VH-VL binders against Protein STK_02290. Designs and how they scored, part 29

Target 1, 225 residues: Protein STK_02290, of Sulfurisphaera tokodaii (q976g0)
Amino acid sequence: QEQLVAVNELNENLGKVLIKIARDSIANKLGILKINLEDYLSSLNDPILNKKGLAFVTLETYYGNSTSLRGCIGYVEAVAPLKEIVSKAAIAAAFSDPRFPPLSKGEFDNIIIEVTVLTKPQEIDVENRWELPKKIKVGEDGLIVEYGILYSGLLLPQVPMEYCWDEETFLAETCIKAGLEPDCWLNNKVKIKKFQGIIFREEKPKSEKILIIKPSEVKCKKEEI
Below, E stands for the ipSAE of ESMFold2; O stands for the ipSAE of OpenDDE; V2 stands for 0.75 times the mean of E and O plus 0.25 times the DockQ between their complexes.

## First folded at step 10 (VH-VL; framework fv_acimtamig)

Design u01 (from t06 with heavy chain S54N G55S S57G; at its last look DockQ between E and O 0.76; V2 from the best seeds 0.73)
Fold by ESMFold2, look of step 10:
Structure u01 (fold): chain C 225 residues (1-225), chain A 126 residues (1-126), chain B 106 residues (1-106)
Amino acid sequence: as target 1 above (225 residues)
Amino acid sequence: QVQLVQSGAEVKKPGESLKVSCKASGYTFTSYYMHWVRQAPGQGLEWMGIINPNSGGTSYAQKFQGRVTMTRDTSTSTVYMELSSLRSEDTAVYYCARAEKFYDFYSGYPNYFDYWGQGTLVTVSS
Amino acid sequence: SYVLTQPSSVSVAPGQTATISCGGHNIGSKSVHWYQQRPGQSPVLVIYYDNKRPSGIPERFSGSNSGNTATLTISGTQAMDEADYYCQVWDSSTYVFGGGTKLTVL
């Protein structure tokens, strides 16, 4: 049997647990929390956490009235239990994001952790590929573009909201993300997949209170300038 | 601890096929990509191809298209590389090498090999 | 196909700084990874993403990448650092290794 997490199975309490997994995994790697991570994860018996899952962990530096990106890494193939995916993604976001140095102990108390849980990506099949934009909902869907095993690009559902993109632009930008031409989505050899996500986010660094954010709630930043 | 243990050295004749195994332990086998890289005596490293152990999907370097086949057995956490129509220039040490499957939002998949098998010397001689 | 160029050899005295170059067109726009291979052994990752050090790799190993040149730097070079060093990138649909540099500690 296939045991996959559905986004509708997740509530605020599980969101808090996922954020705690991410934070404790980073703290352990920094030497702040002295635990055996394998034993810690094995102790989490909630059946939903033990289903295979897909997630991104996003770290942001907190400035009080604003934040800035500090790392963003995830798993988009359901290869392990959700609890393990979140732990591995958190560690990678903190230490292996090529844009940033490894997270320091001094930074740890001033980051916000965000966990985005994804639905299993589904290939969008159409007889006429010009119909692909009509099968995509900006504000709900994220996109994956794949060509074979070596070319892949992903954009999260909130991204086209942030940039005020329409569906065709969203497809084109995901192609570019995969290292392909903007019109790659018209090529029958290229797979286009869609997924949905839900965002669990610390309100403030290390806060017990979390926010649950739907991608459709993200405001267009372009219009604010 | 992560370990990649390969099958032992082999001696082959031209025209035969080689098949090298790589058994993984100490991690979740399907959560990582596996690559094959070879090194002819006194020469540098040459990438041969990649397998996704979860799906079984593969991609091969152009030089080896039509001669190489990569497979896996998830029940034994083992990948295999088979190279057919051997010639003397295929004499090399063959390595399996692991790569992360995490996806960095801005840079995509990691393109480095964090753990390597011990290598398998295959000698092709008549 | 994309080419990475390394010097064939570099010699340094013990305690001195060794630098190993990896040349490539616009390599500064790529992520460069470095491997150490001691005689008769498999490669070991020593630097990834230009300048990140895996756990267990001494702090004397560092890396940089800009323009057309990536560089592996070993400060305070020790006899145990004597090995072949390979740079590596991803380019389009393939993985490209440099030709390797033999580091000799005299």
Scores: ipSAE 0.692, ipTM 0.868, lowest interface PAE 1.3, mean pLDDT 91
Fold by OpenDDE, look of step 10:
Structure u01 (fold): chain C 225 residues (1-225), chain A 126 residues (1-126), chain B 106 residues (1-106)
Amino acid sequence: as target 1 above (225 residues)
Amino acid sequence: QVQLVQSGAEVKKPGESLKVSCKASGYTFTSYYMHWVRQAPGQGLEWMGIINPNSGGTSYAQKFQGRVTMTRDTSTSTVYMELSSLRSEDTAVYYCARAEKFYDFYSGYPNYFDYWGQGTLVTVSS
Amino acid sequence: SYVLTQPSSVSVAPGQTATISCGGHNIGSKSVHWYQQRPGQSPVLVIYYDNKRPSGIPERFSGSNSGNTATLTISGTQAMDEADYYCQVWDSSTYVFGGGTKLTVL
């Protein structure tokens, strides 16, 4: 992989632009906007947006005092500029998340968009696989579990915080995410990678105010996946 | 527009090897998986394997292990499928097919094939 | 190995609703995709993730999946819908196709 966007290169202004890219991409797909998406993305000349990047887009339905997941899709290979990744992820989150029906026009004004930009994943090196939990920090690290190209799972840093997982549970759940047994992380043939992320989130649907959230600030919801 | 253009029909003898190409255009080549699926005359679809054009990583159906090799050339946006030790039973139309490459929040879901090549007929006969 | 079972053929009159089943053990827990293949042509994705429709696919195509059966439904069937239809899932590091169903529009 080439040089990726670094988290420290991102700021609130870029975060706003990323959110806008996501929202406009979804709006365009819905026919709310009528733009040439390629031309729109090409018109964005910020050097950071044009660097290859990794990102997740999360959509949540807004109920005023609470929210619920409505879609979440990401790309973890830096094969395209960050602006394109976010656009693609947003569209996928809205219309191609297998857990949810395609987003309707009526829902658009009531969704919160969250963009998580990822650091370059790094394989965790340990001599003893039982030491893996000690190399992981819940509230900071996301995980990727890989066994070949067919078995791959990723969980964002904020996920274990939301579900109140410890490091070992986090590993197990990521194994499950990859379609493997919960103890797959003990297998030396299974690759374990960690990464970090920065989260940009709308304060409320379509708000101009964007929040920068640290995964460690995410509260436990006491829910099961 | 997404296009997958495959190489032309081939006639082979038993024991020989075939190599089919699939040139991709209209999208970012490395952003999608590429699969190979074949179809014997009058039969159904059979999955052969998958390649990640970005990493070159591959996985093959057990039936073809040791006999199939999938490669890619990123400079030409082309994927190749080579099948050795050909048998009469390998007579089929061979398809390349594109698949999405993304992660979701809760669980891993299997990929689907959203675009297909036009197919390449390979006839194996003595 | 995981097996998907489809009827060999289904017939429907123009304007009527065609239903094609895809049976598999606990298939409702899997994501099912459907492909249309007209004679002499390449397969075309018509339904993905059980019930999602790709762009360009008519609204008369729909899908469902529960229990041990996934179903492709074609409402208001037209002559152009005559084709072979295949269901597909992922299982145990392999992609599995059904045997295919030939839909005839009478």
Scores: ipSAE 0.751, ipTM 0.905, lowest interface PAE 0.8, mean pLDDT 94
ESMFold2 (binder alone), look of step 10: mean pLDDT 92; pTM 0.939

Design u02 (from t03 with heavy chain S54N G55S S57G; at its last fold request DockQ between E and O 0.74; V2 from the best seeds 0.78)
Fold by OpenDDE, fold request of step 11:
Structure u02 (fold): chain C 225 residues (1-225), chain A 126 residues (1-126), chain B 106 residues (1-106)
Amino acid sequence: as target 1 above (225 residues)
Amino acid sequence: QVQLVQSGAEVKKPGESLKVSCKASGYTFTSYYMHWVRQAPGQGLEWMGIINPNSGGTSYAQKFQGRVTMTRDTSTSTVYMELSSLRSEDTAVYYCARAEKFYDFYSGYPHFFDYWGQGTLVTVSS
Amino acid sequence: SYVLTQPSSVSVAPGQTATISCGGHNIGSKSVHWYQQRPGQSPVLVIYYDNKRPSGIPERFSGSNSGNTATLTISGTQAMDEADYYCQVWDSSTWVFGGGTKLTVL
């Protein structure tokens, strides 16, 4: 069985590299940097970066005392090295997020980059679907809801913290994200998976200081998804 | 460079089956979905189905349910589409098309087809 | 079933702006993609998610989507733009294509 990147294998230094990969990938696409992205990624020989991994890249516009979402894209199938996943996710977050226009050059210096590395998702097995909330821990677990290939939704561990959701609400919102009814998690034909993550975040746009954030440390913004 | 190379043209009789191949190169085969779309002569595009090359999971258009089968070979980076019980109306150019496989933060969106194969003409005639 | 309606044909003189519409019920709430198909060739993605342009697609291609109509706009139309154009949306676990519009550059 192929081993994926584990959260405990990651440290601040690798976090910095992941952030840099994301930022450089975006910069290159904008034409701010002129590099061969493939060569750049290939030059990174750290064994952890070359393990297959899962990751989300989140972009936020920085307003000094506040931030707003500017893009968020992730890959949840371990089919490529972590370094490639982060690069692809970053580019997609900046230019292919359907909720936002493509990132402009003028915005680049005011963007905070956040990279969330995920553990391997694991299906939650329960005899009674009503017990699912007991198997989930807000502030630690992310969720994936799947019903066939066309219905799939994912919410990161920090999301329920940001919106002050309990476990049941978390399940319901993930169902909605999958394009299903909020109570879809009660259907035994629907697959529920959980995963964990580690968050690397720029303190400020383009900051050399990288924060390591646990989902449990994320504060509630009392906003609706 | 991303390339999708399909098998050559075929002539079939009604009641027979067709099987078209699509070989992918220039990218990680399992990192993208693959779709099949057909186009009858002088007509528009018609979606047939989707396959996840990583898991082998599929979903087909209702029109083709029970008659279409999509498979993949990861060792050769090839996707296959088989259509059985052929009819004259199945005469068309068949395309494979790649699609992104990412998740977004708040909502799920179906993704666009960014690369297409060259097409495979299948003629069904008595 | 969800239906996308396109005009069968649009004609434009070289250098002029071509507009191709794609009608659908509340299509503005969906993401629309556009494909160009030149005669005897495979479709090519020219616009995705309403107004995003893939790498390599000229800036003269743009898209919009609101209400019941999505629009592909080609400014400064060139002879090479003569092709069939298809809009596409996702609906109820299926991909739906418009009937296609033949753009003729006169």
Scores: ipSAE 0.871, ipTM 0.930, lowest interface PAE 0.6, mean pLDDT 95
Fold by ESMFold2, look of step 10:
Order: C-alpha cells, then structure tokens, then sequence
Structure u02 (fold): chain C 225 residues (1-225), chain A 126 residues (1-126), chain B 106 residues (1-106)
C-alpha cells in the first residue's frame, strides 16, 4: 500500500544507509564507483527504504573549521520510495544545481553529505489568516507556500533559526521564495503548508560517524558578530 | 528506457476539436511534469501548457487559455491535450515533453524539457 | 512578453567551431537551455542551465550566458550536427523559445 515514511521509523543506522545511498550515487555518476545503480537500489530491501518519502540532499564543501554550500536539491511530493528519492536528489544536488558547476572527481573527497528526511507537508487551515503565525513553530516547522502549480516556495526548518526570524518573517520570506509578495500568506487563494524534518549529516567528509540534528539546535548566524 | 509515445496524425476541419494522447513508459509517471509544445509548419517551438500528472493540476499559456484542456490517466500513464475551436493556424506538430520535479532549494523547479514525444501532426483544413 | 532572438542560419565548415547566439534583455540573469532538432525529428536537449550537458551529449557541445547574449558552441563540427537549434528560458509563468537557427555544415 501507499505509505509514507514516518520520522519515528528513522534511526542512526538508517541515517547512515541514506547517506551511503547519496554518496554511492554521486560516486557512480563520477565513475569512481562502478556499479549498476538500478541493481544497487533494488538490492536495498529494508521496508522503510521502500516507503514513499520526501527528502533533501545537501552537499557542503569542507574547509576543516567551516563549510560552504555546494548543492541542495530535494523532492517535496512523495511520488517514489525514499531510497530512490535520496539517490536522485543526491545526483541532482551534485550535477544539476544551477548555482554550481557539476561536482568534479577532485571535490568528491572534500564534501560533507547531509540528508534531511521530511514529514508529509500538511496545509495549515485557519478561518482568520492573521492566525497563521500562531500555528507555526520556528525551530520545528518548515514552510511551503503554494499558489497554483507554478508558484511554490519552500524553506527548511533550520532556515529561520539561521536568520533569527520570527514566525511572521518566516511566512513573509517563504512567500518571497515562491515569487510572491511578502504578505501573500494573508491571501486566501495561497496555500500554506508545514512539515518537520530530521537531519543526518556526515561529521567529516566520508566519515562513518554521523550527526543527527534537530533544526532547533541551529544557532543564529548573527551571534557570530 | 524513457519513452513518450503519442497518438497518430489527424486531419481536422475548422471548428472541430483535437485530442492528442501521450503515453509514458520507462519511468515513474507521476514523478515528472508533462508539458505540451507545438510547432507550426516552418515555425519555431511554442509552449502551450503544463500538467502535474500526480495531482492533475494545470497551467496554460495565455494564448490558449479557454481553448486548451490537459488531462491525465495515471492508470495508463497517459497525458491528453485537447484544443477546441480549431482554425487553420492550429495546423502544427504537437509534442509532449517531460520535465524534472526535483526542487532546487534556492531556484525552485527546473524549467527544461529532458525528453520529448515523437510529435503528432494535426492538419486543420477544409 | 519576453523575446529571444536567434540568427536564422549559421554555416560552418566541417571540423570548425560553430557559434549560435541567443539574444535577450538581461538573459545573463536567466537559465538558458538548448535543443537540437534534426529534420523530421523531435527536439533533443543538448545544454541545460547555460552550460550543463545531459548524459550522452558529446563534449564538443558547450554553452555560455552573460549580459544580453547566450551562446551555444559546437567545436569540431560534424555533418551529423546539421540541424535546427533552439534556445529556451522560463520567464515569470511562461516558457519562451527562440525562433531557431538552422546550422548548415559545409
């Protein structure tokens, strides 16, 4: 049956497997790991990996004391098994992110891979749109703004933590992300959805040790000044 | 292997409607967007609209608004495009074209077409 | 309505480099995609996001985009490259194609 992966089904070992799927998929596209990717994914029989899922794969370049973004691609419509979503997202983050050139073989050993698994987005239903900020929890919720099929914007739960935003600012910035006016969330034709995520991240490039991160643990970058 | 197989050529009279099918295979039908693009004889490519095969949601180019309808049947992995009130200027090859559904965190959905159907020639003449 | 302008035709000798331009106001701020259409055939994506090649497209195909001009470059042009070439962008809610360029080899 059509079932979505639940956050409570994901543990450290499964997080390691998701990161391995991402890394092996990129390595295969680079010619570093010579496998048949279809057969590789088919061999992964864990029932949880075969449930439909939503995920983002984030790549960061590692500088020892810091990292910088190198790609971030995901799927926000649960149309395929989690293992396939992570594989496709990893490849797209490495090679099809328009902000960055294709990942080179020389970069492969110096990136950190992060997999964020999302809960199913749920529409926030309010009679008074001014109540929307009260229905959102910065540090827990990610947001999606949708207007028809062509206007969509998404911000992950860690983003308002990084920027020290309150709930109303979070809504406004997600509207802007969708290509809409900052106050679009007051428009009854605009859908506002929320979701949560769990983050699995390599501690260092290619490390077996991973970190499990709650978005609420992300520090505000303005504190660095 | 990805394939988009369209219905055969048609000859229509002005005022009639056309309906072209596009059957997808070799991939998960609902995990990609489908577009329709046409090409009049001796002319370039013209975008007509987009459908999300999973939800059935659509958006149409302004030029075709009110005359075009796009639908799908997920059980047969098939997308349909109907164009009503035909005129001779609607003579064209009609293509279905697939687009990725991945979401780039900073720039949104991709806007290129990675696979195209073989095209369906529709001739509108008296 | 956003307009993309391409030359109607470009001629090149075999083995030489072909350059096909795609003009648009501030096109350098947009992502440009390129399609090859051989006579009687459907279009094939050859460049996406300005300069990325899909799997299976020869390395002799490359692209660039800055200012008001995007360019498709085919080095070592072969007879099989003879085709029509279209540039394409997304603008607001619209997918826009250039008028096409017929590449003739020899």
Amino acid sequence: as target 1 above (225 residues)
Amino acid sequence: QVQLVQSGAEVKKPGESLKVSCKASGYTFTSYYMHWVRQAPGQGLEWMGIINPNSGGTSYAQKFQGRVTMTRDTSTSTVYMELSSLRSEDTAVYYCARAEKFYDFYSGYPHFFDYWGQGTLVTVSS
Amino acid sequence: SYVLTQPSSVSVAPGQTATISCGGHNIGSKSVHWYQQRPGQSPVLVIYYDNKRPSGIPERFSGSNSGNTATLTISGTQAMDEADYYCQVWDSSTWVFGGGTKLTVL
Scores: ipSAE 0.719, ipTM 0.873, lowest interface PAE 1.0, mean pLDDT 91
ESMFold2 (binder alone), look of step 10: mean pLDDT 91; pTM 0.937
OpenDDE, look of step 10: ipSAE 0.786; ipTM 0.913
ESMFold2, fold request of step 11: ipSAE 0.717, 0.700, 0.712; ipTM 0.872, 0.870, 0.868
ESMFold2 (binder alone), fold request of step 11: mean pLDDT 92, 92, 91; pTM 0.938, 0.939, 0.935
OpenDDE, fold request of step 11: ipSAE 0.867, 0.866; ipTM 0.930, 0.930

Design u03 (from t06 with heavy chain N111H Y112F; at its last look DockQ between E and O 0.69; V2 from the best seeds 0.62)
Fold by OpenDDE, look of step 10:
Structure u03 (fold): chain C 225 residues (1-225), chain A 126 residues (1-126), chain B 106 residues (1-106)
Amino acid sequence: as target 1 above (225 residues)
Amino acid sequence: QVQLVQSGAEVKKPGESLKVSCKASGYTFTSYYMHWVRQAPGQGLEWMGIINPSGGSTSYAQKFQGRVTMTRDTSTSTVYMELSSLRSEDTAVYYCARAEKFYDFYSGYPHFFDYWGQGTLVTVSS
Amino acid sequence: SYVLTQPSSVSVAPGQTATISCGGHNIGSKSVHWYQQRPGQSPVLVIYYDNKRPSGIPERFSGSNSGNTATLTISGTQAMDEADYYCQVWDSSTYVFGGGTKLTVL
C-alpha cells in the first residue's frame, strides 16, 4: 500500500471539506444536487484529499435531543484518494446499507453526517494469543479480524466505547462481526489488525460547525447489537 | 461504463486444461474482487472461486480444489481462470463477475456480483 | 451443504405481479441477491442485500427476505421480464445459488 493519509495531516478545515463531500455526494444521488460528481471531486486539489485514504461515513437521524443510526459504511482498502473514498462511503451509507432502506429526500435535511478517517491498519504480533488484549486500547484502537479472504470484520474505535466493552469483549465482538466464533482471536490463523481514527461530525444537520471527536470521548450507551 | 470482456469459446479434450481470460475496463480494476461462476448447458449457476483485488489471495469452491487456479494481472486489468484435468462435466459457460466489498458498523456482508462478463463456452468432448 | 430452493417455473400474464420464492433454512438471517438471465445472455443483478435495487433496474423489481423465504417481486410484469431468475447467498465459505426459476410471461 502507498502512503496513506495520516491522522495528523487532517484539520478542522479538511474535516469540513470531507463532510461536504459526503453530503454533496448523497444530495447528488438524491437529485437534490445536480452535478457531475467526478468533475466535482476532481476539482478538489488539496494534496491531502488526493492521497489514498481509509474512511467510514456514518449517518444518524437527528431528533434534537437524541440521534439514531441510519447508515454506516466504510472502505478499508486504500485503493483511491480520500475524497473518493468518502464520497463512495457516503453514498453507500445512504443507499446500500443492508440494515436500512435507501435514504429518502425527506430525510436528507435531518441527517447528521460523521466521517471517520482511519490510519493504516497494522497487524498485532504476539507470541501468545492470550496477550492480544494487552496490545489493544479501548477508546483508541479499532480492530480488524481476518480469516482468509472470505471472513473479515471491522469495528471502529468508538464502538467499544459506545457499548462499554473491554478489550477482550472488543476482540470477541469483532470476531463475531467477521462471521467467526467469539474466541477466533485465539486462533493463530486469524489475523488481528488495529488502527486509529479521527472523527469529524456535524453538530447539527447541515451545520457549518464541525466537531472533532476523539474515540476516547465517546460515552457509553446501552448494548444494542 | 463497466465492461468485462472474456476470451473466446474453446473446445477441449478430457484431461486437458482450459484458461479463460477476463479483461476489465471502465472502473478502477484494483478496487474490486473478481469471481468465477460457471453454468452447464441447461443448468443453473455454480460458484467456482474468488480472487482479491491484488491477486495475492484466492479461495475456491471445494469441488474445484486442486484443479482450479485464479490469477490477475494489474498491468493489463485482466483476470484468469485455469481449470485442469478437464472432464465432460466441465462443459459449461464460464463467467467472470465483479464484486465490491465494504464494511458496516455491525456486520460483515458477503459479495454480490454487480457486473458479469459475456461468458466463455468451453466444450469438453472426446 | 446449504441449499436454496426455487420453483422451477412461474407464469404470469402481462401487467400482473410475478412472485418468485427462494427457500433456505433461516435465510432471513442471510443477505439474498437476485439475478436475471435472459436467454443467451449473462446474468444481471436485479436485487442485492434482500431489497436494494441497482441503478438501471426498474422500480417494478423489489425484494424481501424473512424467516425461511426470500421473495423477488415483479409488479406490472412485461414481456422483457421473461427470463431465468436466480437467488444467491453466502454460506460456509461458499456462494450458493438457487436452482433458478423460469419466468414466463403469457
Scores: ipSAE 0.482, ipTM 0.825, lowest interface PAE 1.2, mean pLDDT 93
Fold by ESMFold2, look of step 10:
Structure u03 (fold): chain C 225 residues (1-225), chain A 126 residues (1-126), chain B 106 residues (1-106)
Amino acid sequence: as target 1 above (225 residues)
Amino acid sequence: QVQLVQSGAEVKKPGESLKVSCKASGYTFTSYYMHWVRQAPGQGLEWMGIINPSGGSTSYAQKFQGRVTMTRDTSTSTVYMELSSLRSEDTAVYYCARAEKFYDFYSGYPHFFDYWGQGTLVTVSS
Amino acid sequence: SYVLTQPSSVSVAPGQTATISCGGHNIGSKSVHWYQQRPGQSPVLVIYYDNKRPSGIPERFSGSNSGNTATLTISGTQAMDEADYYCQVWDSSTYVFGGGTKLTVL
């Protein structure tokens, strides 16, 4: 485990560094920051940043009193040092998210960057698949649904909190995310994995001050009645 | 400087096996998926399967299940594709092709091939 | 099984705009990727996710996808653009390629 980042090893200062890696990687791709990205990353010698890790980078467009999603890409297999994962995920979130056009230079000063560092996903084993909702805790767990290499759906731990979902709905929506039937989690050939995460988020675009958010603190958006 | 360098052209007889290598360089080998795609002379492209170089798990197109085996050697950053019980219709150029492992929150894993090997012509004739 | 249909050939004069179509049922709901293959060479990714260009691909390459048709567009076509072009999607559990279009620059 010495080569895999534990979420509890991360403090506020490392969270700031992760956000800066994400922002500088995007700035470099935009031509705003002219550096050799490989040299930049290699200069980051903190042992924790050099352990293998898992992370998502989320970009949001800032409107002053609100934000909207602008990209969200990550890695759920710990195949490279955390610093490299965050850099690659940031670039992909900015330029390779199919929901959005490539990030423009004009947008760069008006996005908020959020880095979510994940624990290693662990498969949930049950004798009876109907017990899966009992093994999941909304507000703590993220979910991965896998069917072979190519079918995968993932929802981060904050998502069911945002939508006020219960555990069974969370499972069903993760199945749908994988491109499978909502009840796919009852199929014994489908793997269900869970993980946890911690969120580091810019308070405002390009701010030095960051927020550290636990998924359980995310409040749901209620429908207007 | 991503490169995928494949083994050279081969001539095979029906009933034999072929084994094509694909050596990767210029990137972290285990951070990407590798696919195999073939192209018969004058024909289109046909997907054969995928290997995860981290751990070595595979998934094969139904047409090739039972005949194809994909393996890798992480120490040499090389993937291999073996096709058994060859027939003349297996005459083709065989390509390795790389895919990103990032998870796109909208569509899951990427399903495009960002770099291709130079191809290996395998001719099966009696 | 899902089928992608491309014209077998397209001819354009140098400097003109080439369009290469890729037809498929409800292809507008899928992500379409495009590859260029020069004679005797391997495919090269030129467009991914309908309309995104990899690094090193000229701005004259663009793509669109709606309804039952995806389109690769090459503006200001040059002699070096003469090649075969393939569209590709992921469909359920398999990868589907179009039959290819030979672009000739006269």
Scores: ipSAE 0.705, ipTM 0.867, lowest interface PAE 1.2, mean pLDDT 91
ESMFold2 (binder alone), look of step 10: mean pLDDT 94; pTM 0.954

